# Ledger of designs, part 124: VH-VL binders against q0aze0

Target 1, 268 residues: q0aze0
Amino acid sequence: MKIILVNNRFKENTEKKAQEIAGQLSALNVEVIIDNGLDEPYAGTVDFIMVLGGDGTMLRAARRYGQRAIPVLGVNMGTVGFLSNIEINELAEYLPLILREEYSLEARMMLEVAVFQQQSLLTRVFCLNELLLRSNSPRMLSFALEISGQKLEPYRGDGLIVSTTTGSTAYSLSAGGPIADPQLDAFIVTPVASHIINKRPLVVSPEREISLHLLEEREAIIGIDGQIKMDFGAENRVLIKRAPHPLLMVNLKAKPFFTSIDRSLQRQ
Below, E stands for the ipSAE of ESMFold2; O stands for the ipSAE of OpenDDE; V2 stands for 0.75 times the mean of E and O plus 0.25 times the DockQ between their complexes.

## First folded at step 4 (VH-VL)

Design z3 (framework fv_inotuzumab; at its last look DockQ between E and O 0.78; V2 from the best seeds 0.00; counts 0 for: pae E 11.1 > 2)
Fold by ESMFold2, look of step 6:
Structure z3 (fold): chain C 268 residues (1-268), chain A 121 residues (1-121), chain B 112 residues (1-112)
Amino acid sequence: as target 1 above (268 residues)
Amino acid sequence: EVQLVQSGAEVKKPGASVKVSCKASGYTFTNYWIHWVRQAPGQGLEWIGGINPSGGYTTYRRKFQGRVTMTADTSTSTVYMELSSLRSEDTAVYYCTRDYEGTYLVSPDYWGQGTLVTVSS
Amino acid sequence: DVQVTQSPSSLSASVGDRVTITCRSSQSLANSYGNTFLSWYLHKPGKAPQLLIYGISNRFSGVPDRFSGSGSGTDFTLTISSLQPEDFATYYCLQGTHQPYTFGQGTKVEIK
């Protein structure tokens, strides 16, 4: 069995724990690849991904590996978030089940984000939570939203969030979007400080294609999961679709979403 | 071994442009951003901008926008930075550096040797 | 622009001394996902900058354990527990969270 151990290189405890866990797994003849974020993503075939850390580390793992349809387990190492399943002190208890593949999987929709200059593809990224379009200056943006070729009335404001249901509890929530059941597949489109009356959040079918572009030259950025920033200008367009593959999250321990909402939000 | 090798020193007149190259080796070129940082004589380090070689996506510090252009050639694993309308205050050592996460500047780990650009009347 | 200010701007020290350099930013360097992109560099004349510490406190590969980093929010510290002859250099902090990414003005560590 071959496992990728993903850690957050910016939190010292996760790096040391990853080395410790890798040693334990190697002693059980499990081949371990450590991904601390400094090296290229491992390109070879693996059976399982273990993420040591909070929601931010899971977001990076999802971006790097989510399109490979490999089981991904979130292991919390401190502050409780929405994406971990077990605690680090429980890992030894659950490890036999992991090795025997005695767990269920929950599919979480991801976004495929393609940024263009006119018709030329500049970059393509995948994300678990959201894309943020926002102003990169004190001036507000004027921008167009198209949903499957249907042009909405122009937006004016600080920006727009396009999130998954998993991302509904991240930036989208802070901007006034709804909390969504992560078992649903949908886009949630949430304006940021809109100056246009009645631009309300939209919940959109995952089969739609969402397009954004500026209507006048302004300095803007595209943010991905709060971890990637890209300049965005009047020459650019972004397309957002449901990614080809969902993130396959491992469930070993019951974690009821609805009864834990308040506690999880207090801990972000 | 990861290596970034830059083009040699340049002497330019005010109003001209300069194009500095940064050739990467020892890693998958398109998986890492290349950022440019300069140091003027007697001053600290200043970020200029960066490029994602995958797709050629760029980000520039506002004070250089309109004067700087970064390009990447994936066939030669080389990034270029062109700075136009040069002035004496553009005299500096220019460095390229790589960073994995791209649009954030997380941990620029490998640096080119630096290219001295001198702008004199 | 996020400004990062180092203290002191220069200092004189002897081999074996403990040195502490502070980096203060004009706003928090933690993003909404809890990531902080604060790093420390050593820079010697005629050489490229060398990464010492990234993500506040993570020592880069091959960096001696006498270098350590700490801090949170807006206040960060690089500590050199026992200066060695090769450590006389200029040190920079870098914030990589908010564009434009900015370096501190530098702290020159000189032989007393």
Scores: ipSAE 0.005, ipTM 0.542, lowest interface PAE 11.1, mean pLDDT 87
Fold by OpenDDE, second read of step 5:
Structure z3 (fold): chain C 268 residues (1-268), chain A 121 residues (1-121), chain B 112 residues (1-112)
Amino acid sequence: as target 1 above (268 residues)
Amino acid sequence: EVQLVQSGAEVKKPGASVKVSCKASGYTFTNYWIHWVRQAPGQGLEWIGGINPSGGYTTYRRKFQGRVTMTADTSTSTVYMELSSLRSEDTAVYYCTRDYEGTYLVSPDYWGQGTLVTVSS
Amino acid sequence: DVQVTQSPSSLSASVGDRVTITCRSSQSLANSYGNTFLSWYLHKPGKAPQLLIYGISNRFSGVPDRFSGSGSGTDFTLTISSLQPEDFATYYCLQGTHQPYTFGQGTKVEIK
């Protein structure tokens, strides 16, 4: 068995823990790779991904490795979030199951986000939570939303979020989006401070495609999972689709999503 | 080992252009934005702009728009910053720096050694 | 543009001293996700700036424990608990939350 440990190189405690766990796994004749902020995602094949940290680390890991259809286990290290399955102090207990591959998987839909300038692709990213378009100035944006070729009335506001159901408990929620069952595949399109007060979030089929572009010369930003950022202007277009592969999240420990929402949200 | 190596010092006349290079090595060139920061004599640090070597997407500080051009050559892992219509106030040490976190200068973990550009009549 | 005001402009200190530098922004540096991109740099003449602290209080790799950052919203502080000989330099804060990215004016820490 070959396991990759993904931690945050800027968090010393996660680095140390990764090294410790690597040693333990090695002692059990498990091959271990540590992604401590590697410049490039590990190119070799792995059987299991263990993410050490919080939701941020998981999001990064998902973007880096999610397309490979490898089981990903979130191991929480004292943070509040929705993406970890077990706590670091529980790892020893569940390690035998991991090594025997006795676990269930939960498929989580990811987004495929493509940003264009004219006809040129600037970037393509797979992400677990959301794409955010927002104004980079005190002025509202005017932007066009198109869903599967259907052009909606122009949006005016601070921005727009296109989220997965996984991301429904992230920024989309703060913007007034609905909490979605993570077992459901759907887009959640949540306006951010819309000029139209009663502009409601949309729940959109994962089979549809979503496109966005600005209708005016304004400074805007594209944000992905709150970690990747880029400028977005009138010359740019963004296309959002369901990623071709879901993130395969390891489910070792049952976590009651709906009963734990209040607790988790209150801690944030 | 990650390295950013910049071109040598430049002396230019007012109105001229200068093109400074920043050669990157030791990492995947197209995975990281490169930003440029300068420091004029007796002044602080000033962000100029940045470029995504992957696709060549750029962002510039407004005061430099129309005068600055950043480009990337993936074949040589080199980023260029060209500043035109040079003025005496453009005299500064110019740095290139890698941004690990994408487009924002949040984690500039590696820097070039700096390039002195002197603009004088 | 977001204005970043750093204070003091300069200070004199001795080895072993506790040094505090402050940075104030014209608006909150917290982004939509609650992250704050306030960083601190050390800069010596003839050398490239070095990242000390990012995200208000996170020490960059290899940065000694004597460096710490704190603050929230618009007010931030860099603290050197016990100044060392190699710490005499100019320090800058940087906000990376809002475009364009802006530095503080700098604080020169000189030997007393």
Scores: ipSAE 0.019, ipTM 0.487, lowest interface PAE 8.0, mean pLDDT 91
Fold by ESMFold2-Fast, scan of step 4:
Structure z3 (fold): chain C 268 residues (1-268), chain A 121 residues (1-121), chain B 112 residues (1-112)
Amino acid sequence: as target 1 above (268 residues)
Amino acid sequence: EVQLVQSGAEVKKPGASVKVSCKASGYTFTNYWIHWVRQAPGQGLEWIGGINPSGGYTTYRRKFQGRVTMTADTSTSTVYMELSSLRSEDTAVYYCTRDYEGTYLVSPDYWGQGTLVTVSS
Amino acid sequence: DVQVTQSPSSLSASVGDRVTITCRSSQSLANSYGNTFLSWYLHKPGKAPQLLIYGISNRFSGVPDRFSGSGSGTDFTLTISSLQPEDFATYYCLQGTHQPYTFGQGTKVEIK
């Protein structure tokens, strides 16, 4: 068995723990590839991906490996999060189940984000939570939103979020979007500080294609999962659609989404 | 082995433009951002901006907006930084460096050897 | 802009000495996920900067174990446990959390 161990080198005291886990896995005849996020994603075949860290580390792992249809387990090493399944102190208990493939998988939809200059594809990225279009200056944006070719009235404000249901508890929530069951496949389209009264969040089919472009020359950026930023100008257009493969998240124990989010909201 | 090799020194008059190249080898060119950093004589290091070679996406420090253009040629694994309307204050050694993402400057790990740009009459 | 200040601006040391350089930022360098993007560089005249430490405390490949980093929030430290001849250089910290990304002013480590 070959496992990729994704760690977060940007939090204190994670490297020692990653090495301990790699040693435990090696003792069980598992080949371990450590991905600290600084090298190219491992290109070979692997059986399992173990993510050591919080939600940010899981988002990075999903971006790097989510389209490969490999089981991904989130192992929490500190603060509670929405994307981990077990705690680090529980890992030894669950290793035999992992090695025997005695777990269930939960499919989480991902976004495919393609950015164009006119008709030319400039880049394509995948993400688990959201794309954020926002102003990078005090001036508000004026932009066009199309949903499967249907042109909506222009938007004016600080920006827009296009989120998966998994991302409903991230930036979309802060901008006034709904909390969505992550087992539901849908896009959530949430305005950011809209200056137009009655612009509401939209919940649309994951089969829809969403496109955005600026109507006025403004300093704007697009952000992917809060981890990738790109300048976005009036010459650019972004197309968002459902990614070809969902992230396959490993369930070793029940993690109740609704009670977790309810508790989190009370600790605002 | 990862290498970034820059073009040679340039001498320019005020108002001119300069274009510096940075040729990458030893890794998948489109998987890493290239950032540009300069150091004026007797001064510290200053970040200028970066480019994602995968799509040509750029992010510039605001003070350079309108004067800096970064481009990438994937067929030659080369990034270019063009700085226009040169002033004497632009005299500096310009470095390219590799980093794996664009939202944060995480760990610029490999650097070009530097290109001295001198702006004087 | 996030200001980054190094202390001291220069120091004199002998081979074998323990050297400590501090870096202070005007605001926290932890992002919304708790990740901190603070790195340390060695720079010599006529050469490119060399990465020593990234993410506060992680040594880059090939960097000797006499170099270590520590800190959190706004206060960070680079330590050289036993200074070697090749370590006489200028050291810079870099904050990569907040745009525009900023370097400290540098700390020159000179031979005594």
Scores: ipSAE 0.364, ipTM 0.725, lowest interface PAE 4.1, mean pLDDT 89
ESMFold2 (binder alone), look of step 6: mean pLDDT 93; pTM 0.947
OpenDDE, look of step 6: ipSAE 0.018; ipTM 0.520
ESMFold2-Fast, scan of step 7: ipSAE 0.172; ipTM 0.678

Design z4 (framework fv_inotuzumab)
Fold by ESMFold2-Fast, scan of step 4:
Structure z4 (fold): chain C 268 residues (1-268), chain A 121 residues (1-121), chain B 112 residues (1-112)
Amino acid sequence: as target 1 above (268 residues)
Amino acid sequence: EVQLVQSGAEVKKPGASVKVSCKASGYTFTNYWIHWVRQAPGQGLEWIGGINPSGGYTTYRRKFQGRVTMTADTSTSTVYMELSSLRSEDTAVYYCTRDYEGSYLVSPDYWGQGTLVTVSS
Amino acid sequence: DVQVTQSPSSLSASVGDRVTITCRSSQSLANSYGNTFLSWYLHKPGKAPQLLIYDISNRFSGVPDRFSGSGSGTDFTLTISSLQPEDFATYYCLQGTHQPYTFGQGTKVEIK
């Protein structure tokens, strides 16, 4: 068995814990690859990916490895979040189940985001939560939204979020989007401070292709999973579609989604 | 060892342009954003902007938009910051720094040694 | 712009002293995922800034354990438990959550 341990190199506690876990796994004849984010993603075949950290570390792991159809387990290191399944102090208890492959998998859709300058592809990236288009100035954006070739009336406002159902509890929620069952595959299209009264969040088929471009030159950015930021101008276009493979999230213990989100909303 | 090495000091006249380089070594160049930060004499630190060497994507502080251009040469692992229409208030030490993403400035961890740019008549 | 204010602007201290520096932001630094990007830097004249603390409380690799960070929302603190001779410097906090990213004005720690 070969496992990738993904950690955040800047968190010394996580780095030391990764080394301890790697030692424990090696003692059980498991080959361990540590990915602390410094180098290219490990290119070889692996059986399992263990992510040590909070939601941010899981989002990075999903971008690096999510398209490989390999089980990914989130292990929380103390940061509260939605993407971890077990706590670090529970790992020893669950490790035998991991090694015997005694767990269920939950498929979470991902976005494929392609950014163009006119006809030239600038970058292609995958993400688990969302793409955000937003103004980078006090000025409102005017932009075009197309869904599977259908041109909607122009949007006017601070921006737009295109989210997975997993991302429904992230930035889309803060912008007034609906809470979606993560077992449902759908795009959620949530306006950010729209000035047009009839612009509502849309829930659309994950087979749709969504494109965005500015109708006026503005200072705008594209944000991906709240971690990657790119300048976006009138010469740019972004195309969003379902990624070829979902992220396969390991479920070792019950984590009731609706009661978890309800508690989170009460905490403010 | 991660290292960022910047070009040497520059003296420019008002209205001129300056181009400062930052050569990276000891890590995968395209995996990290490079940000630029300056410090004018007697002042604090000021973020200017950043570039993703992988895609060439840039983000600039509004007050520099139209005057600053950041570029990356992946063949030499070098980032450039060009500032045009120089004014006396642009006199500062300019630093490049590495961070692993551009949506947030999480932890600019390694810094270049700084490049003094002096704008005088 | 998010304003970041440090207090005090300067202080005098002796080797062995406990030093506390505060950083206050004009709005919350938590993003939609609950992450807060508040870091602390040590800066000496003629040298590049050095990362001490990131994500409020995490010490960067190689940073002595006398340095610690804490805080949440809009109020953050850097503590040096026992000041050493090499710690006389200017300290900056950086908010990396909201663009444009902004530094505090700096706190100069001077020898008494």
Scores: ipSAE 0.000, ipTM 0.453, lowest interface PAE 14.4, mean pLDDT 86

Design z5 (framework fv_inotuzumab; at its last look DockQ between E and O 0.01; V2 from the best seeds 0.00; counts 0 for: pae E 9.4 > 2, placed apart)
Fold by OpenDDE, look of step 6:
Structure z5 (fold): chain C 268 residues (1-268), chain A 121 residues (1-121), chain B 112 residues (1-112)
Amino acid sequence: as target 1 above (268 residues)
Amino acid sequence: EVQLVQSGAEVKKPGASVKVSCKASGYTFTNYWIHWVRQAPGQGLEWIGGINPSGGWTTYRRKFQGRVTMTADTSTSTVYMELSSLRSEDTAVYYCTRDYEGSYLVSPDYWGQGTLVTVSS
Amino acid sequence: DVQVTQSPSSLSASVGDRVTITCRSSQSLANSYGNTFLSWYLHKPGKAPQLLIYGISNRFSGVPDRFSGSGSGTDFTLTISSLQPEDFATYYCLQGTHQPYTFGQGTKVEIK
């Protein structure tokens, strides 16, 4: 068995723990690669990905490895979040199940985000939570939203979020989006400070495609999962689709999503 | 820039042990396997084994099992290869090399400068 | 063990010549995922081996276009389209699919 341990090198406790766990796994004849984010994603074949840390680390892992259809386990290390399945102190208990591949998988839809300049692809990424388009100035944006070729009325505001159901409890929620069942596949389109009072979020079928572009020459930013940022201008467009592969999240123990919402949100 | 710097030449007697070091820099040390390859005079290249610095998992060529030990020191980003019960046929230039794929040696991309180990009476 | 046989063991060539080196393995080098771990190396005396080609046909960073790799299964070829003065060396193929990992015996390319 070969496992990638994903941690954050800037979080010293996760790095240390990764080394410890690597040693333990090696003692059990498990091959381990530690990904702290410094190097390119590991390109070799692996059987399992273990993410040590919080939601941020999981998001990074998802972007790096989600397209490879590898089981991904979130191991929380004392942080608040929605994406971890077990706690670090539970790892020893569940390790036998991991090694025997006795676990359930939960498929979480990811976004495929393509940013273009005219007809040229600038970047393509898969992400678990959301794409954000926002103004990079005190001025509102004017942008066009197109869903499956249907052109909506132009939006004016600070920005727009296109989120997965997984991402519904992230920035989309802060912007007034609905909390979505993680077992549901859908896009959540949430306006950010729209000039239209009470502009409602949209819940969109994962079968549709979403396109965004600016209607005016304004400085804007594209954000991915709150971790990647790139400049976005009038010559750019973004296309959002359902990723061809979901993230396969390992479910070692049941986590009742709806009964844990209050607890999780109160800690944030 | 990725660099592997090995320790200097060694001269040993038969039956002795030698420990060669390979200091890595320019990349995340624990993300890449380090393998050891040797070349005896007038011979080709021969894979000895490899170590994953992430936890110290090792794989050795069968002919060396019981005689070779590879270790990694993450604090110094250094891998060691110790070969015991040295024989004259162990005389060779020993190379450490990095491999991205891990235990399955796919394409070692960076190499140390080599360490000559001479075993003679 | 997987046997890897290179041919020829040595050859003489001139600058500008097209050079072809073959590597044959005793069994397929494709793994269960369909990946083939066959690499080519250039080795000069007193220097470390240098990676030229990995995964049958992928040139390593910095490797000139005159080097190319091809093949599948058990038969592989390294081609130098136009031999340059710096190309005189010993070349090795490496199979990295099956343990123990094994090199070809080498092909020495000498000046004619």
Scores: ipSAE 0.024, ipTM 0.537, lowest interface PAE 3.6, mean pLDDT 91
Fold by ESMFold2, look of step 6:
Structure z5 (fold): chain C 268 residues (1-268), chain A 121 residues (1-121), chain B 112 residues (1-112)
Amino acid sequence: as target 1 above (268 residues)
Amino acid sequence: EVQLVQSGAEVKKPGASVKVSCKASGYTFTNYWIHWVRQAPGQGLEWIGGINPSGGWTTYRRKFQGRVTMTADTSTSTVYMELSSLRSEDTAVYYCTRDYEGSYLVSPDYWGQGTLVTVSS
Amino acid sequence: DVQVTQSPSSLSASVGDRVTITCRSSQSLANSYGNTFLSWYLHKPGKAPQLLIYGISNRFSGVPDRFSGSGSGTDFTLTISSLQPEDFATYYCLQGTHQPYTFGQGTKVEIK
């Protein structure tokens, strides 16, 4: 059995814990690859991914591995979030179940994001929470949103968020979007500081295609899961659709989403 | 072995342009961004901008926008930085460096040897 | 722009001394997911900068264990536990979280 350990190298002591866990697994004849995020994703075959850290580490793992249909377990290292399943001090208790593959999976929808310059594809990325289009200056953006070929009236404001239901508790929430049950599949389209009052958040079928582009030259950026930022200008456009594969999250321990909302939001 | 090898020193007149090359080897060229950093005489290090060699996607520090152009040639694994409308304060050693995450400067790990650009009458 | 200020600007030390250099940022260098892109570099005249520490405290490959980093939020420290002859150089911190990415002004470590 081959496992990837994804750690948050930028928090103190996470590397020490990853090495400790790798030693424990190696003693059980499990091959371990440590992914600290500084190198290319491991390209070889693996059976399981263990994420050591909070929601940000899970977002990186989802971006790197989420399209491979590999089970991913979130292991919390301190701050309770929305994407961990077990605590680090519980790992030894659950390890036999992991090795015997005795767990269930919860599918979480991901976004496929393609960014173009004119007609040329510049990059394609997958994300778990959201794409953000935002002004990079004090001036508002004027931009177009198109949903499955249907052009909406132009937007004016600081920007727009297109999130998954999993991402509904991240930036979308701060911008006034709804909290969504992560077991639902949908896009949530949330304006950021819109100066057009009738531009409310939209909940959109995951089968739609969403397109964005600027209507005038402005300094803008696109952000992906709060971890990737790219300059975005008038000759760019972005196409967003449901990713081909969901993130397959391992469920070893019941996590009561609705009763934990206040605690998870307060700690983030 | 990862290497970034830059072109040689340049002497330019005010108002001219300079184009510095950075040839990469020992890794997958298109998987890493290349950033440029300069150091003027007696001064510290200053970030200029960066490029994703795969699609040519760039980001520039605002003070250089309009004067700097970065390009990549994947067939030769080479990045170019061109700085136009040169003036005396552009005299500096120019470095290229690589970083995987690209849109942030997380850990620029390998650096070129530097290229001295001198702007004088 | 994020201001990054190092102190001291220079210091004199002997081989074997413990050296500390601080880097202070005008705002938090943690991104929205808790990652902090604060790095330390060693730079000698005529040479390329050399990465020592990234992510506050992680030693880059091949960096001796006498180098360590610490800090959080806006305050960061590079420590050299026992200065060696090859450590006399200028040291820079780099914040890579917020554009424009900015270096500290440098700390020159000189032979006493």
Scores: ipSAE 0.006, ipTM 0.559, lowest interface PAE 9.4, mean pLDDT 86
Fold by ESMFold2-Fast, scan of step 4:
Structure z5 (fold): chain C 268 residues (1-268), chain A 121 residues (1-121), chain B 112 residues (1-112)
Amino acid sequence: as target 1 above (268 residues)
Amino acid sequence: EVQLVQSGAEVKKPGASVKVSCKASGYTFTNYWIHWVRQAPGQGLEWIGGINPSGGWTTYRRKFQGRVTMTADTSTSTVYMELSSLRSEDTAVYYCTRDYEGSYLVSPDYWGQGTLVTVSS
Amino acid sequence: DVQVTQSPSSLSASVGDRVTITCRSSQSLANSYGNTFLSWYLHKPGKAPQLLIYGISNRFSGVPDRFSGSGSGTDFTLTISSLQPEDFATYYCLQGTHQPYTFGQGTKVEIK
């Protein structure tokens, strides 16, 4: 068996724990590829991806490997999040199940984001949570939103979020978007500080194509999962659609989403 | 072996423009951002901006916006930084450096040898 | 802009000495996911900067184990456990979390 161990070297005490886990796996005749996020993704064939860290590390792993249809397990090392399934102190208990492939998989939709300058494709990226269009100055943006060729009335405000259901509890929630069951496939379109009071969050079929462009030249940024930033101007256009493959998340133990989010919202 | 090789020293008059090159080798050019950092005489290091060679995406420090332009030529694995409306305060050694991530400057690991740009009348 | 201040600005040391350099930021360098992008560089006149430490405490490939980093939030430290002749240089910390990315002013390590 060949496993990619995605490590977050940017948090306290994670390096030593990752090396210990790699040693344990190697002792069980598992070939370990360590991905510290500093180089391009491993290009070879692997059987399993183990992510050591919080939600941020899982988002990076999803961007790097999510389209390969490989099981991905989140192992929490620190603060509570939504994308890990087990805690680090539970790994020894669950490792035999992992090696025998005795687990279920939960599919999580991803976004495919393509950014154009005129007719030229500048970049194509995948993400698990959201794309954020935001102003990078005190001036509000004026921008156009199209959903499957349907042109909406222009938006004015600080920006817009196009989120997966997994991303409904991330930036979209902070901007007033709904909490969505992550087992549903949908786009959630949430305005950021809209000057137009009646601009509501939209829940849109994942079969639709969403496009955005600026109506006036402004300093704006496209953000992806809070990890990639790109300058965005009036000569740019972004297309968002469902990614070809969902992220296949390993489920070793039950995680009650609704009770977890309910407690998180009430604790202040 | 990863290498970043920069163009030679330049002497310019105030108001002119300068274009510095950074030629990459030993890795996949389009997989890493190239950032530019300068050091004025007797001063510390200052970040200027960066470019994603895949597609030519750029990010600039605001104080250089409108004066700096970064471009990439994938056929020659070369990044260019052009700085216009030069002032005496722009006299510095300019470095290029590579970094994998675009959203953060995580670990710029390999650096060019530096290009001295002198702006004087 | 996030301000980054190093202490001391300069120090004199002998081969074999333990050297400690500190770097303080005006705000937390942890991003929303708790990741901290603080790195340390060695710089000598006429040469390019060299990466020593990234992500607070991780030594870059080929960097001797006498170099170590520590810290969190706004306070960070680079330690050289036993100074060698090749270590006389200027050291810079870099915060890569908040744009514009900023360097400390530098700490010059000089021979006694």
Scores: ipSAE 0.340, ipTM 0.718, lowest interface PAE 4.5, mean pLDDT 88
OpenDDE, second read of step 5: ipSAE 0.006; ipTM 0.457
ESMFold2 (binder alone), look of step 6: mean pLDDT 91; pTM 0.930

